# VH-VL binders against L-rhamnose mutarotase (rhaM), part 31

Target 1, 108 residues: L-rhamnose mutarotase (rhaM), of Ligilactobacillus salivarius (q1wre3)
Amino acid sequence: MTVRLGQIMHVNPNYYDEYEKRHSDLPVKFPEMKKALKEAGAHNYSIYLDKKTGTLFAYLEVDDMDKYKAIAEMDACKEWWAYMAPLMDTNPDKSPVTFDLPEVFHLD
Below, E stands for the ipSAE of ESMFold2; O stands for the ipSAE of OpenDDE; V2 stands for 0.75 times the mean of E and O plus 0.25 times the DockQ between their complexes.

## First folded at step 15 (VH-VL; framework fv_bebtelovimab)

Design j3 (from h1 with light chain T31G T98Y; at its last look DockQ between E and O 0.75; V2 from the best seeds 0.71)
Fold by ESMFold2, look of step 15:
Structure j3 (fold): chain C 108 residues (1-108), chain A 122 residues (1-122), chain B 109 residues (1-109)
Amino acid sequence: as target 1 above (108 residues)
Amino acid sequence: QITLKESGPTLVKPTQTLTLTCTFSGFSLSTWGMGVGWLRQPPGKALEWLALIEWDDDKRYSPSLKSRLTISKDTSKNQVVLKMTNIDPVDTATYYCAHRRGYSEGFAFDIWGQGTLVTVSS
Amino acid sequence: QSALTQPASVSGSPGQSITISCTATSSDVGGYNYVSWYQQHPGKAPKLMIFDVSNRPSGISNRFSGSKSGNTASLTISGLQAEDEADYYCSSYAGDDYVFGGGTKLTVL
């Protein structure tokens, strides 16, 4: 079943432009990440930035959560995390620190 | 086995543009994750990073030298070229090119050329 | 990113352990800090000894180890041997920039 995900992350304010640039790199530099997201049915994936705080707000929809979760085990994902790590708050494994948000309203 | 070799002039005059070529073997800059960096070491001094070019032509420059540097590649020739404008005697150094490891391998320079000494006349 | 400070020199006797420090000395820069260590013998190119703080490339002796605490990274060489006499440089990659320390001359007595 399709799942709607809302998430918060944080980018260092010194690197807003670089964060945006590196995300524009994803389909080109990390084609296996793009493919894996597509295979999980990830769509309507948007990330918004509050430049006052460095807060990133992500929304996406995922058709297959098992495939989506499996992305974290891919070598390509580890490369992607390592590529982004210098710009943002990360866990020890270099994955971004992410806060999942409960959905409080939805309109079709 | 990865090897890199620097080539270019050994003596240059102030105000000229220095052009250095890195010729490498054992990898291709068309392969995902590959990068080549340029670094230098003035006589008796520390290493200093200058520039990096990646397999997808993404380019990075040392902030303090950015206005003077241009990096480019010719993937079919296994070459990377660094140009540095407005050369001055303080630019006298041994110049190295080096293979950059992938992102998950720490952005590290794992294989270096032998280096080429460039002397800038007074 | 900030400048990196290393001691100018360190010495030890064969068989002993020594530690070389590398400390960030300027403005706080966010994001993950990749630290690497390079060994350079006179007249030779640098050789990568440690990447990403503590990882050892294939073929590097397990006598070399790395760690980080706060703003200070450390390279430890155990079982010191004459061939370890060289200059050692730390480097940092944070944001989109590389910075190198000033280097440490290791003398084996």
Scores: ipSAE 0.580, ipTM 0.881, lowest interface PAE 1.9, mean pLDDT 91
Fold by OpenDDE, look of step 15:
Structure j3 (fold): chain C 108 residues (1-108), chain A 122 residues (1-122), chain B 109 residues (1-109)
Amino acid sequence: as target 1 above (108 residues)
Amino acid sequence: QITLKESGPTLVKPTQTLTLTCTFSGFSLSTWGMGVGWLRQPPGKALEWLALIEWDDDKRYSPSLKSRLTISKDTSKNQVVLKMTNIDPVDTATYYCAHRRGYSEGFAFDIWGQGTLVTVSS
Amino acid sequence: QSALTQPASVSGSPGQSITISCTATSSDVGGYNYVSWYQQHPGKAPKLMIFDVSNRPSGISNRFSGSKSGNTASLTISGLQAEDEADYYCSSYAGDDYVFGGGTKLTVL
C-alpha cells in the first residue's frame, strides 16, 4: 500500500536559503497542508538540494495515494504553491514543475 | 470596507527617528494571510516599498533600508507602526500604508491610505 | 534587487489602445513573478489596476489588461479615455521584496 516517490524540482539559485526557510514555515503558515500530508500517510519526506544546479530531489513515502493526489485540489495547497512560486520553476497554475522518477532499485 | 490612514509627524529633523502609525479597519491582522505594508514616494519620483508585516508577525524589509527600519503591529488596536532611524532630507516623501492581498491574490497592495507627507529639514 | 524599467511617457488619443511595458533588468531565472500595476493621479494614492500579471480587481474597467512575455510585463489600456491620464507603475514581488518601476506618465491627447 505504501508508495515510494522520487521527484525532481528546480529552485532559483538566488533563493536557496529562502527555500529552506519557507519549508520551516510550512507547519506554522500552512498547517492544513501539513495535516493533509499526514492524513495521506506521507512520511520519510525529505528534500535535497544540489546547489550547483538548483536541482531538488524529493523522496517521500505515501500510504494513501488517493488522499495524496487530492491534496493538489486543496486551497491550502494552492496557497502553498503561491507562496513558493517565486522561488522555483512552476507550471501555469503555480504548482512546482515536478518530474517523477522511476524507482529502479529498492532495498528494505 | 477596508480603510487605512497614516499618522505621525510631518516635519522631522535630520538624524531623528521617524515613527509612523497606520490605523486600519475592515480587516484584522489576526486573520490568516493578512498583511500591511509601508511604501513611500519622494515628490515627483517613483514608488518605493519599505516594509511588510504579516498576520503571524513575519516581517519583510527593503534590502537597502533594512538596517534603518522596524515594523511592528498591535492587532488589538488595528495599528501598524513603522520606525525609520537616522532620517535624512533624502527621506522626504509621502509615506503610505497599504493592505496587502492574500497569497492567491498576487500579494499586491489593493487598498492604500491617503498618504502623509513627511518633510525632513533642519 | 531587481530593477524594473518602464518608458518615461506614453501618449494616445481617445479611443486608442496603448501599451506600457515593464522590463526586468535582471536575468533571474526561474520562479513565478507576481506583477502588479498601479494607477496614480496627481496628488492621489496609487490604485491597484492589475494583480498577478493579468487579473483585475473588482471594479476595475475591462479596458485595462495585463500580460507578460519573458522578462517584460505589459499593461494595455484600450478605448483610451481622458480619465486614464495618470502615472502608471509596475511592480514585482518575489517573496523577499517588492520592486517598482520608474513609472510611466500617460498623456491622453
Scores: ipSAE 0.815, ipTM 0.935, lowest interface PAE 0.6, mean pLDDT 95
ESMFold2 (binder alone), look of step 15: mean pLDDT 90; pTM 0.932

Design j4 (from i2 with heavy chain Y52F; at its last look DockQ between E and O 0.76; V2 from the best seeds 0.00; counts 0 for: pae E 2.1 > 2)
Fold by OpenDDE, look of step 15:
Structure j4 (fold): chain C 108 residues (1-108), chain A 122 residues (1-122), chain B 109 residues (1-109)
Amino acid sequence: as target 1 above (108 residues)
Amino acid sequence: QITLKESGPTLVKPTQTLTLTCTFSGFSLSTWGMGVGWLRQPPGKALEWLAFIEWDDDKRYSPSLKSRLTISKDTSKNQVVLKMTNIDPVDTATYYCAHRRGYSEGFAFDIWGQGTLVTVSS
Amino acid sequence: QSALTQPASVSGSPGQSITISCTATSSDVGGYNYVSWYQQHPGKAPKLMIFDVSNRPSGISNRFSGSKSGNTASLTISGLQAEDEADYYCSSYAGDDTVFGGGTKLTVL
């Protein structure tokens, strides 16, 4: 079953361009992370930035939520978090502070 | 055991280009996560970061000196080179190269060369 | 680029505990700042003492500890010893560059 996720994060206003740039590094610097996302069936993954507030809105669809959740335990993911941590709001473990949004409407 | 050593001219004239070479051992810049940085310290003054380069040739420069700096690597020789153009007496300093820790290790410079004093004088 | 401010000097007697502060002069909205501390004896290269705010590299005495609160990072040296007399620099990696504080001269009385 495909699950649609909506997430809110925050990026430092000083690093909007760097945030975008570093995502281009994902497949090159962190191929295991990309692979894990693909294996979890993550698709239609997009992140939008409100430059007025530094608010990030992420939308993605996931076919295997168990595999998706397991990504957080991977060393590759932790390295990715560490890589991105200087740019955005993070938890003590350097994972991005993420607010999951409830889906209140969907139209196929 | 990681070691780094700086080499290059110790005396340069104003307007010249300073070329410094960092030769290292104990790690390879072909290894994921590895990085090497250049820093300097004018006599009696604070440390200043100049640049660093990663295993994948990703480069970063001090914003104030970016236009004058070029960092490059030769992985086969275990060398990193820093070029600084339009040298001025104000650039007189001890120049260090250092190994940079990986992302999960805080990006810190954990192993340093002994440094080389570069004096800029007419 | 964020500037880091340190006290010019601190002093303490052997056995005492001293703290060196490192304050970001610019307001950083969001982001995780990687803070490092370096010890430098005269005529020597800097030595990494603390990384990622509070972690010690292997071989570093547990007398050295790091912490952070708000925009101020702190290096604490407990059980002060004569050999601790040196300059100490804080550093921060903010995601685009690395910056250093002005350094603090620690005198052991």
Scores: ipSAE 0.760, ipTM 0.921, lowest interface PAE 0.7, mean pLDDT 94
Fold by ESMFold2, look of step 15:
Structure j4 (fold): chain C 108 residues (1-108), chain A 122 residues (1-122), chain B 109 residues (1-109)
Amino acid sequence: as target 1 above (108 residues)
Amino acid sequence: QITLKESGPTLVKPTQTLTLTCTFSGFSLSTWGMGVGWLRQPPGKALEWLAFIEWDDDKRYSPSLKSRLTISKDTSKNQVVLKMTNIDPVDTATYYCAHRRGYSEGFAFDIWGQGTLVTVSS
Amino acid sequence: QSALTQPASVSGSPGQSITISCTATSSDVGGYNYVSWYQQHPGKAPKLMIFDVSNRPSGISNRFSGSKSGNTASLTISGLQAEDEADYYCSSYAGDDTVFGGGTKLTVL
C-alpha cells in the first residue's frame, strides 16, 4: 500500500543554489539511487525550499516501504549523503537530519 | 598504484597563459567518483586550491581565480590540463595535481604529484 | 567564505603529545563538515594524514588522531618523534570549494 511521507530538513542558507544543483545531479551522478527509488515505487517526490529559514519540505509517495527503508543501507546512498552533507544539517552517519510530519489532511 | 606527474614550463613571462598538464596512472577518470584537482603553494606560503574536475566532467574553480582558470581532461590520454591566463609574478608557486576519490572519503586529496615550480619573471 | 586559522607554530619534546588547532571563522555553522590534515616535509608534496575529521588512511600511524568540536578541528600527535617535524595544514570542503589553513610548523625539541 502506498504511503504518503511529509518531511522537514534544513539546508545551510549560504548553499541554496548549490543544494539545487547537487540535487539535480542525482540521476546522473547517482543512477543507482534513482533506480532504487523507482523500485521502491517512490513517486510524486517534491522538495520545497523556504529561503527565509532554510527549511526544506519534502513530500513523496512510496509503494514499498521495506524497499524504501533498505535504501539507507546501500553504498550508493552513503555516497549520496556524503555528497549532500556539506550543504545541510546531518546526523553522525551523514544522513540528513529529518523530521517526519504527521499527515493532517488528504484529498484525492 | 596511483601516480600523478605535473609537466609544463618552469619559467613564464607576465601576461602569458600558463598551461600545466597532469599525467596520471593507476586509475581512470571515467571511473565513478574519481577526480583530479590542481593546487599551488607560493614559496614559503600556504597551499591554495585552484580547480577540480570529476569523472563526469563536472568542474569547480576557486572563486577568486575562476575568471582566469580552465580545467579539462583527456580520459584517453590519462591527462588533466589546467590553463591560467594573464600570469603575474604573484602566481609564482609550486603547482600540484592530486587525486580525489569518492564523496564518502571526505573530499580529500589522497595522492599528490611531486609538484612543479613555475617562476614568473619580473 | 570560510577561513581556517591555525597557530603559526607549535613545539614539543620527544615522547610528548601535541595538538594543532584549526578554527573556522565563518558564521556558517554547517560549512565545516569535511576536514582533512596534511603533513609536508621540506621540499616534499603534502601527505594526507587524516580525512573526514578523524579517519586515517592506510599506512598512517595511529599516533595521529583527529577530532572536531564546534568550529574547531584538532590534530593530535602522540609520542612525538623527530620525523614528525614538518608543516601541517588543515583543509575543509565547505559546499563548493576547498580552503586550507595557513599551516603550522611543528618543531620537535
Scores: ipSAE 0.538, ipTM 0.868, lowest interface PAE 2.1, mean pLDDT 90
ESMFold2 (binder alone), look of step 15: mean pLDDT 89; pTM 0.925

Design j5 (from i2 with heavy chain G106D; at its last look DockQ between E and O 0.04; V2 from the best seeds 0.00; counts 0 for: pae E 16.3 > 2, off the site)
Fold by OpenDDE, look of step 15:
Structure j5 (fold): chain C 108 residues (1-108), chain A 122 residues (1-122), chain B 109 residues (1-109)
Amino acid sequence: as target 1 above (108 residues)
Amino acid sequence: QITLKESGPTLVKPTQTLTLTCTFSGFSLSTWGMGVGWLRQPPGKALEWLAYIEWDDDKRYSPSLKSRLTISKDTSKNQVVLKMTNIDPVDTATYYCAHRRGYSEDFAFDIWGQGTLVTVSS
Amino acid sequence: QSALTQPASVSGSPGQSITISCTATSSDVGGYNYVSWYQQHPGKAPKLMIFDVSNRPSGISNRFSGSKSGNTASLTISGLQAEDEADYYCSSYAGDDTVFGGGTKLTVL
């Protein structure tokens, strides 16, 4: 069963360009992270940036939520978090501070 | 045991290009997460970061000095080279190369070379 | 570009505890990450004492500790010893670049 996720994060206003740039490093520097996302069936994964506020809106669809949730425990994910942490609001474990949004409407 | 050592000219003239070489051992820049950086310290002044290079040839430069700096690596020789163009007396400093901890760590410079004093004078 | 501010000097007597502060400018709060501290004796290369705010590399005395509150990171040296007399620099990895504080001269009285 496919689950749609909407998330809010925040990026440092000084690093908007770097935030975009570093995502191009994901498949190259962190291939295991990319692989894990694909294995979880993550697709239609997009992140939007409001440059006025530094607010990130992420949307993605996930076919296997168990696999998706397990990604957070992977060393590859922790390395990715560490890589991105200087750019973002993060938790103590360097994971990005993320606010899950409720889906209030959907149209196929 | 990680070691690094800086080499290059100790006296350069203004407008010349400074080329420094860092020769290291105890790790490889073919290893994921590994990096080497260059820093400097003018006599009696604070440390300043210049540049660093990673195992995958990703490079970062000090914003203020980016236009003058080029960092490169030769993995087979365990060497990292820094070039700085248009040298000025203000660039007189002790130059250090240092090992950077991997992405699973903290990006700190955990092992340093002894440094080499470069004096810029006519 | 992040700026880190340190006191120019601090002093303490043997056995005392001293703290060195490292404060980021308000505009760089979001980039104040991966705080590290370095010790430098005269004529010597810097030595990593603390990384990631509060972690000690192997071989570093537990007399050295790091913390952070808001925009200020702190290095605390307990049980001050004569050999602790040195310059101390804080550093932060801010996105792409690394910034250093101006350094603090620690004198052991």
Scores: ipSAE 0.029, ipTM 0.750, lowest interface PAE 3.8, mean pLDDT 92
Fold by ESMFold2, look of step 15:
Structure j5 (fold): chain C 108 residues (1-108), chain A 122 residues (1-122), chain B 109 residues (1-109)
Amino acid sequence: as target 1 above (108 residues)
Amino acid sequence: QITLKESGPTLVKPTQTLTLTCTFSGFSLSTWGMGVGWLRQPPGKALEWLAYIEWDDDKRYSPSLKSRLTISKDTSKNQVVLKMTNIDPVDTATYYCAHRRGYSEDFAFDIWGQGTLVTVSS
Amino acid sequence: QSALTQPASVSGSPGQSITISCTATSSDVGGYNYVSWYQQHPGKAPKLMIFDVSNRPSGISNRFSGSKSGNTASLTISGLQAEDEADYYCSSYAGDDTVFGGGTKLTVL
């Protein structure tokens, strides 16, 4: 029932440090986001930055994909996106431009 | 192994500026994601957070005390300094410095110094 | 007043379970997604027992557990032992601020 997700996004090289700093605000300033992630069973959520290219690599595990997908419709999520949008590549609705990656190997 | 130790005066007079130094080992504030906070505890009373500083010099202060507080670091000495102006007898407390990771979702003070008692004369 | 309210004292007998509550007061206090619990013996520095509501640091007994429901977090100590007698503080981040509860004195009878 757990789904493993791998994704890439891109951050503006002028704002690497600001990107990391603003992420520290998510759990305390956007509490509805934290709650929704926990309710979806999101865990082992890590985002890695390749500073040579501005590429962000995200990995997370999700127990309830319907609840996870519903996060994108929350007003709090749209506010979070707007908060982060100046730092990174975004779609017209300010969501991050995201490329889903197929899993090619897994070891328990 | 992370250790922290507070140092500074044990007795101060009202209106003076209190300067406390946290000297630590087992981590560096030049390391991404590291941070140090200051807290206090009046005798027989609850813990109170004062200030926090991160590796990237981001600083946060207790809203009720921020006009009186200044936090700074000297990364080469592994030290964090807290200054509190206009000291009053109500500031009598044990003062602690503590480690916190600035990039972790746990947001907890995981290692504390032993504390130093500062008494403000009446 | 503290933005987090704890009972002033709690008591229990050896082997029993006890629960200490930590409730956010009303107003625009920020979310309580990151609740921590600290144990403090007399004359000693606080020790982190629980972080992020329910996570236990390495070396902390599994007799200590944490949970949250609504605006109330709880620390539960099962199999109560004499060494558990101490003061217990909850804390959380409320925006750009760290807030502590008033503390709970646990007496082991």
Scores: ipSAE 0.000, ipTM 0.561, lowest interface PAE 16.3, mean pLDDT 86
ESMFold2 (binder alone), look of step 15: mean pLDDT 88; pTM 0.922

Design j6 (from i2 with heavy chain R101T; at its last look DockQ between E and O 0.71; V2 from the best seeds 0.00; counts 0 for: pae E 13.7 > 2)
Fold by OpenDDE, look of step 16:
Order: structure tokens, then sequence, then C-alpha cells
Structure j6 (fold): chain C 108 residues (1-108), chain A 122 residues (1-122), chain B 109 residues (1-109)
């Protein structure tokens, strides 16, 4: 069963380029994160940036939501959060402040 | 136990290139998450960050000094080198190298060398 | 990045508690969450006292504590001792820059 997720986050307007660059570092600096995402069946994972507001829109599809949710507990994920935290709005645990969006329409 | 020590000339003439070497022990820049930075402090003034380099050769520089700075590492010798071009008397300062903490520790400099005073004079 | 402002000096008597503030001049989403504090005695290298706003490295006295509210981070030293007399610097990491405050001279009366 594949679940579609839509999420809103926020990035510091001073670090748009750095935000994009650090995602290119993900597979190199944090291969365990990429592996965990793949094992959870995450695909079509894309993040869009509204440079006018600093708003990030993330879309992804997940085949195993249990594995996906478990990623948040991994040390690799916590390190990734710590790595990205200087650039964006975060919770006290360094996880990005994320707003889940309801899907109101879908067309295959 | 981590230790770092700065070496290089203590007297430099204006317009020359300053080359400083940081020799460290107790860790390796082949290890994931490891980093070394350079900082300086003019006499009686505040600390200033210059640059840092990570285990994967990722480099960052102070925005105001980026055009003059080059940081590099020799992992086999446990050394990090900083080069600063077009030196001026205003660059007179004590120069420090320091070990940088990991990402989850907030990128702080937890272990410092004793520092080396570099005087720029004609 | 944000400039950091500290008071030039603070003073206290032995046994008292003092607080040193570190204020970012601008709002920095996420960037100002990585605040560190350094102690420096004359002629010595800086020493890390607090990292990540409120964490103490091993070996650092529990008399030193860090906190943050809004754009102001604070270093509190309780039970002030003569040996605490030194310069204190706050620092913040954001993106591809690391910045320091102007430093605060702490005098123990």
Amino acid sequence: as target 1 above (108 residues)
Amino acid sequence: QITLKESGPTLVKPTQTLTLTCTFSGFSLSTWGMGVGWLRQPPGKALEWLAYIEWDDDKRYSPSLKSRLTISKDTSKNQVVLKMTNIDPVDTATYYCAHRTGYSEGFAFDIWGQGTLVTVSS
Amino acid sequence: QSALTQPASVSGSPGQSITISCTATSSDVGGYNYVSWYQQHPGKAPKLMIFDVSNRPSGISNRFSGSKSGNTASLTISGLQAEDEADYYCSSYAGDDTVFGGGTKLTVL
C-alpha cells in the first residue's frame, strides 16, 4: 500500500542555495539516511522551494509507513536533522517543523 | 586525548602569503564527522573564525576573507594548512587551530591549540 | 548570518550569580540554535564552556549553564569564584558561517 505525503517546512531565506547543496550531500555524507528511505519504499520524493516566503513543499510516496516512521528514531536521521538544522525552522530535537497537508485531490 | 599545535612564521611582511600548519593527534580526518578550523584574535580584540575543513574535504571560509584564504588537509600527516594571501598589518593576531565537534554537538570548537602570534610588519 | 552583541563587561561578588547575554541582531530561522560559549583567561586559548545553547562538555563545572529565549542566548555562572574572572565569548553557527560576539569581561569583585 503506497501512501502519498504532502508536507510544508520552512527554510531561512539566507540559505536557499546552501539548503539545495546540502541535499546533494545526503547520499555522500549520510548514506544510511538514503538507504533507510529506500528501504521504506520512499519514491518520487521531491522538495519545492518558494523563494518569496521560504516555504518548502515536500511530496513523496511511501510503500511502508511503519519503516518510514521508524526512520525518525535512527541515529542517522538525527545526525541529518542536526546537519540541516542551521538552515531551517526546527523543533527542539532539531527535527524540521513540518506541517502535514491533507490530500484534497488526486489524478493518476 | 585530542591535541593541536600551530606552526609557521611569527613575523611576516606586508603583501606576502602567510602559511600556517596545524598538527594534531587523538583523531583522524579520515573519520566521519571530524573537522578542523582556524580562528584568530588580534591583540585585545575578539575572536574571529577564518575557515574549517571536514573529513570529506568539504571547506568553508569566512565570507569577508574568502578571497584570501585556502584551507587544505594532509590526512596521512594529521595536518591542516591555512594560507592567507596579501597579508597586511591588520592581520596581526594570535592564530588558533581547533577541533570542531560533530553535527549533533552544534559545530562548536571543543579543543584548541595554544595559538601562535603572527606579527605583520615591514 | 547574524551579528552577536554582548555587554562589554559584567561584575559580581564571590558566591553571586551573574548572567551574560548574547543577542542576535536579526531573526535567524534555525541558525541561532547552535550557540556556544567560550571562556578565555589572559594569554590562554579559549575553552569551550557551553555548546548547543545549553550543553556542558565533560569536565565543565555545573556552575555554568546556558539558555536561550528569542534572539537572546544567556550564559549564567552561579556561585561566582575568583577563577571565573575572564573574557567570555558567545558564538553561533549558521549555514556556511561562524560568528562570534564581541566578548564580555567578567570581573570578580
Scores: ipSAE 0.769, ipTM 0.921, lowest interface PAE 0.7, mean pLDDT 95
Fold by ESMFold2, look of step 15:
Structure j6 (fold): chain C 108 residues (1-108), chain A 122 residues (1-122), chain B 109 residues (1-109)
Amino acid sequence: as target 1 above (108 residues)
Amino acid sequence: QITLKESGPTLVKPTQTLTLTCTFSGFSLSTWGMGVGWLRQPPGKALEWLAYIEWDDDKRYSPSLKSRLTISKDTSKNQVVLKMTNIDPVDTATYYCAHRTGYSEGFAFDIWGQGTLVTVSS
Amino acid sequence: QSALTQPASVSGSPGQSITISCTATSSDVGGYNYVSWYQQHPGKAPKLMIFDVSNRPSGISNRFSGSKSGNTASLTISGLQAEDEADYYCSSYAGDDTVFGGGTKLTVL
């Protein structure tokens, strides 16, 4: 069953343009990440930026949550996190600091 | 075993364009995650990063020198070339090329060439 | 990215421990700073001793350790030996730029 995810992250205001560039690099520089996301059925994946605050809002849909969660253990994912880490708030393992949001409304 | 070696002129005149070649072995710039950087060190002074090129031709330049630098690669020859325009006596330094570590290893330079001294006449 | 300040020199006797500091003069908001340390003997190329703050490359003695607190990274050398006499440079990758400190001359007395 498809799960809808809403998440908040934060980017350093000095690097908004670099954030966009590095995210556009994902399919080319990190093809194993793109493949793993597709295999988990991740789709409608959008990230919105509020340039007033540096707040990133992500929305995605995932068909196989077990495969999606397994991405975090991949070497390719650790490289992706390390590549993005200089631009944003990160945990000690360099994953983005992420706040999961409960869904409060949905319309088909 | 990764090795790198710098080559190019040892004496240049002001206003000329300096061209330096890094020839390497033990890795290919067609392999994911591989990259080469250029750095320099004026005699008796600190290290300074100049430029970096990755396997996918992504390029980065030191902000203070960006207008003067061009980096390129030839993967079939295992070479990376740095060009620096409008050379000045302040550019006298030992120039190094170095292999860059992967992202999770902190964008560090783990294997260096022996360096080549470039002297700019006054 | 901010400039990195190191002491110009530090000294110690064989068998002692010393620490070399590397302080960023300002910080970026919300980004991770990768810190590395390099050893350079006279007339030779730099050698990577520590990457990503505290990790040692293969073949580097465990007498070398790294740490970071606030805006200051530190390289600690324990059990000083004569061969440790060299220049030491920190570097930081932050945003999309690499910056080196001015270097520290270690003298083993």
Scores: ipSAE 0.702, ipTM 0.902, lowest interface PAE 1.1, mean pLDDT 92
ESMFold2 (binder alone), look of step 15: mean pLDDT 88; pTM 0.921
OpenDDE, look of step 15: ipSAE 0.726; ipTM 0.912
ESMFold2, look of step 16: ipSAE 0.000; ipTM 0.621
ESMFold2 (binder alone), look of step 16: mean pLDDT 89; pTM 0.924

